VH-VL binders against Eukaryotic translation initiation factor 3 subunit M (eif3m). Designs and how they scored, part 35

Target 1, 160 residues: Eukaryotic translation initiation factor 3 subunit M (eif3m), of Schizosaccharomyces pombe (q09722r188to347)
Amino acid sequence: DDEQSFAFLLEAVKMDNSTADEAVRELVQRAVNSPKYFFFDDIVTLPPVQQLEQSTLQLLGILSGGMTDDYVSWVAENHAHCQHQKFDEDAIARKMKLLTIASLATQAPNNTLSYGDVAKSLKIDENEVELWIIDVIRAGLVEGRMSQLTKTLSIHRSSY
Key: E = the ipSAE of ESMFold2; O = the ipSAE of OpenDDE; V2 = 0.75 times the mean of E and O plus 0.25 times the DockQ between their complexes.

## First folded at step 21 (VH-VL; framework fv_sutimlimab)

Design v5 (from u5 with heavy chain V31T; at its last look DockQ between E and O 0.91; V2 from the best seeds 0.90)
Fold by ESMFold2, look of step 21:
Structure v5 (fold): chain C 160 residues (1-160), chain A 117 residues (1-117), chain B 109 residues (1-109)
Amino acid sequence: as target 1 above (160 residues)
Amino acid sequence: EVQLVESGGGLVKPGGSLRLSCAASGFTFDTYGMHWVRQAPGKGLEWVARITYSGGSTYYLDSVKGRFTISRDNSKNTLYLQMNSLRAEDTALYYCARGYWGYFDSWGQGTLVTVSS
Amino acid sequence: QIVLTQSPATLSLSPGERATMSCTASQSVSSDYLHWYQQKPGKAPKLWIYDASSLESGVPSRFSGSGSGTDYTLTISSLQPEDFATYYCQQYNEWPIYTFGQGTKLEIK
């Protein structure tokens, strides 16, 4: 069972500082590639994870607190590292865009995030912003209401 | 409206070469990983190659590795497949496909490659 | 690598009937990485069901997907004429490669 396997790996690494290097690497690889895992503070702080390569720790730091441009800069210097660690560069890029929207939402003045600000931050055309916001809401990172008339997201809640 | 339009297919002899193109429109091309998927006549689907959103990494089906090269020009919204040392088993309809997480959410109509003596 | 085997190879039914087809993996596959496509003759495949059970936009609610681990199912509750097509399952549990099942052809009896 894949879900059971990931949960087991996470709990095993949490409970034992001496967890085998292979299991720690599998946990990280599955977390960064997963379309459903977004909360990297829980992983980056684990002692066995902190023993990993500096490039991996940089990526986990970006996933826990960075923005999409931080990832774009990092991956440009780390294609070979991603290939070696089996990190899916496209999946992580998409995850970073979702996390970036969630971060913008928590910082938005008057709980209102403009489509223009999202488009600039993600470097996408403004007419695509609603598709990304739908994905952020589906991921459970943001709750809010879109307005095509005002080109804004009114934020009710942000979990990020 | 997402559109993917393949071109460059044709008839070639074994050992020959072809270059396929896929023109993309209706979306921000450089935010998506792109793929080639093929289908031999009357047969099922087979993934062939992928290239990451920036073009920084490429991956291939084992049987085409070293013979095929996937590339992209993000300034022209175009995906390419350079096919060298073609074999009869490479005969197929070649689809351009847009990657989304772990599936293909948009497909072109394909371009036919026939490799025959 | 993971092999996906679809059953039956051909399913012959009439409009109004219930259709059930399966996709069996040689190893466990996360439902997050198991997907279905519909393909009509002479047309490109279309994404139909993603994450094992989520319907793509525009897919009628008579379609459903289920399963976990090695066994996955696509069901059509009451067949319409436009549903006769070939259906492929696909997995991405083994980065960086993709594999498809061989297809189930749903044809009119």
Scores: ipSAE 0.844, ipTM 0.921, lowest interface PAE 0.7, mean pLDDT 92
Fold by OpenDDE, look of step 21:
Structure v5 (fold): chain C 160 residues (1-160), chain A 117 residues (1-117), chain B 109 residues (1-109)
Amino acid sequence: as target 1 above (160 residues)
Amino acid sequence: EVQLVESGGGLVKPGGSLRLSCAASGFTFDTYGMHWVRQAPGKGLEWVARITYSGGSTYYLDSVKGRFTISRDNSKNTLYLQMNSLRAEDTALYYCARGYWGYFDSWGQGTLVTVSS
Amino acid sequence: QIVLTQSPATLSLSPGERATMSCTASQSVSSDYLHWYQQKPGKAPKLWIYDASSLESGVPSRFSGSGSGTDYTLTISSLQPEDFATYYCQQYNEWPIYTFGQGTKLEIK
């Protein structure tokens, strides 16, 4: 299936520093567009990936440690690049929001993340925050307990 | 509650033009890609056009390229579809839909476009 | 482009029966990009199953989705009166195009 195909492609790129450009580009495209892939450190450090154009490397850098605003700024200048590379701007935006929450979770004092801080960082209405938290938990990026009463997320584990 | 309300449909002659609108509420509009999906009377669903959350990119069904233009005004929480050079086969109920991970999680009630001589 | 073919076109069953309908893709589609909608006459479609097997909020547990590759299935274990509708599958496996199946109409026998 496609998931296995992606895994094989990733391993192939990891094992061969001379992997064909098309294979590398396919890997990157599938990764950035995927609703299930979030750990871009595994990709951005690969020598064949480092041979890609600067715009793509910038995106991968943002996906590896940036925040939502970083992507918003990047994509504003790179619409043509996204179309040429077949990058799904909306999918990446959603991915970045989840990664942003994960980042906030890792930095949250006393392992408590406020809905307000999430809303501010994602530039969304606070009443939408819970839906995004559910998604970030489903994505396996954060483990925690939501409290509607205190409007906070108690962090048990976070990645990114 | 997420709400999408289409308007602007009507009866037009072949070669005519219409501009559809979709008023969005109940969510942060400028964080979602938006779509138009149409359904001819008694027929199935057909994706027509997409505009990314920022409005920076647009995509179309091949049969409407060059004739239809999707746009959005994020300050007004409104999606648009400018339809020019309309054909009989464009007759359909046009739905506004919110995009999410490659599917459509919210739909409007639709606005009917009838192209007939 | 990927073509989705649904079968059967019409399914006539009675309440309490098991319903099974298929969606076949012209080429492999990831389960992450195969989804189902329910539509009742005069109403807009509703997202029903996403990622091939995940039920949308509010969808009864008697519904299930399965499949991989080119073959996907929507199943209703025991039909209720409110389940009679048209069901569409939809895919987004290849950027940037979305396509739907032609639909399966589930009608009361």
Scores: ipSAE 0.939, ipTM 0.963, lowest interface PAE 0.5, mean pLDDT 96
ESMFold2 (binder alone), look of step 21: mean pLDDT 93; pTM 0.943

Design v6 (from u5 with light chain E94Q; at its last look DockQ between E and O 0.91; V2 from the best seeds 0.89)
Fold by ESMFold2, look of step 21:
Structure v6 (fold): chain C 160 residues (1-160), chain A 117 residues (1-117), chain B 109 residues (1-109)
Amino acid sequence: as target 1 above (160 residues)
Amino acid sequence: EVQLVESGGGLVKPGGSLRLSCAASGFTFDVYGMHWVRQAPGKGLEWVARITYSGGSTYYLDSVKGRFTISRDNSKNTLYLQMNSLRAEDTALYYCARGYWGYFDSWGQGTLVTVSS
Amino acid sequence: QIVLTQSPATLSLSPGERATMSCTASQSVSSDYLHWYQQKPGKAPKLWIYDASSLESGVPSRFSGSGSGTDYTLTISSLQPEDFATYYCQQYNQWPIYTFGQGTKLEIK
């Protein structure tokens, strides 16, 4: 199972600061491409990871606390780096949009996030917002209730 | 809702060229990676090419590399496939497909390319 | 590269019967990257099952997907007339390319 292989790799890098460069790069590559991995604070703080290229560290920083526009600006200057490191630019872009919704949810006044604010932040049509919110909930980043009538997400919890 | 409409197929002699188009509607086009997938008559599906959401990166099936060029115009919501040095083996129905993580969640109806003497 | 081999190539059954078809990968594939499509003659493929076992919206509950590693299965519990089609498995475990199996044609006996 790929999920078990990734967990083993993460454990190995956590336990040994001398972990081989190839294994550290594989860990990062799997994490940034994975449709199921979203918590990059655990990766970026690892000492062997901090020895990687500045471009990779910038990406991990964006995944740890940035917004969609930070990634769009970064990738525009880093297509060759992504190709070299085997980073899936589309998967990361989608991951960043989900993380952006989660960040907006954490900061939403009165635990209410408007679809208009999501659409503006993601640069998508407002009638597409519920599809993205379904993915955020499936990812376990946000728990809440959607209302197409009021065009809002009422947030019960945010775990990002 | 989501619509993908291919055009530009036809009958071409070996060594010739064609340009395929795919008009996208019903979704925000520049958020999705886009693909071409082909199917020879009576045969299975074969992935051909992909282009990232911005157009910044492209990838190809080995047998078409150097002959085919995928591109997109995000201002026109259109995907393209320029096919040069066509061979009989390229004869297929060509589908436009929308990428979603690692699968294709939406497909066009295809445009037929026939390469024959 | 990962090769997906589907078996059987043709499955001839009657309505009401249980259908089982397999997709075997030459190397291990994460279930997150193993997917199934249904295609009827003259029509585009449709996403049917994603992440090995998750049914796409509108897919009847008589369909199920299972498996891990190298061995994956699509099952139909009680065949309906509309289920007779060709089914393809697909993987994306090898960025940046996609690979399909050769298909299993499910036809009426």
Scores: ipSAE 0.844, ipTM 0.920, lowest interface PAE 0.7, mean pLDDT 92
Fold by OpenDDE, look of step 21:
Structure v6 (fold): chain C 160 residues (1-160), chain A 117 residues (1-117), chain B 109 residues (1-109)
Amino acid sequence: as target 1 above (160 residues)
Amino acid sequence: EVQLVESGGGLVKPGGSLRLSCAASGFTFDVYGMHWVRQAPGKGLEWVARITYSGGSTYYLDSVKGRFTISRDNSKNTLYLQMNSLRAEDTALYYCARGYWGYFDSWGQGTLVTVSS
Amino acid sequence: QIVLTQSPATLSLSPGERATMSCTASQSVSSDYLHWYQQKPGKAPKLWIYDASSLESGVPSRFSGSGSGTDYTLTISSLQPEDFATYYCQQYNQWPIYTFGQGTKLEIK
């Protein structure tokens, strides 16, 4: 299946520093568009990936440690690049919001993340925050317990 | 509650033009990609056009390229579809739909476009 | 582009029976990009199953989705009167195009 195919492609790129450009680009495209791939440190450090154009490297850098606003700024100037590389701007934006929540979770004092802070960072309505938290948990980026009463997420584990 | 309300449909002659609107509410509009999906009477669903959350990119069904233009005004929470050079085969109920991870999680009630001589 | 073919075109069953309908893709589609919708006459489609097997909120547990590669299935274990509708599969495996199957109409026998 496609998941196995992606895994094989990733391993191939990891094993061969001379991997063909087309294969590297396919890996990057599939990774950035995927609703399930979130750990871009595994990709951005690969020598064949480092040979890609600066715009793509910037995106991968953002996906590896940036926040939603970083992507918003990047994509504003890179629409043509996204179309040429077949990058799904909406999928990446969604991915970045999940990664942003994960980032906030890792930095949250007392392992408690407020819905308000999430809403502010993601620039969404606070009443939508819970839906995004559910998604970030489903993505395996954060483990925690939501409280509608206190409008907070109690964090047990976070990545990114 | 997420709401999408289409308007602007009607009867037009072949070669005519219409502009559809979709008013969105109940969610942060400028965070989601938006789509138009149409359904001819008694037929199935057909994706027509997409506009990304920022409005920076648009994509179309091949048969409508050059004739239809999707746009959005995020300040007004409104999606648009400008339809020019309409053909009989464009006759359909046009749905506004919200995109999420490659599927459509919210739909409007649709607005009917009838192209007939 | 990827073509989705649904079978059968019409499925006539009675309440309480098991319903099975298929969606076949012209080429492999990731389960992450295969989805199902329910549509009743005069109503807009509703997302029903996403990622091939995940039920949308509010969808009864008697519904299930399965499959991989080119073959996907929607199953209703025991039909209820409210389940009679048209079901569409949809894919987004190749950026940037979305495509639907032609639909399976589930009607009461």
Scores: ipSAE 0.936, ipTM 0.962, lowest interface PAE 0.5, mean pLDDT 96
ESMFold2 (binder alone), look of step 21: mean pLDDT 93; pTM 0.943

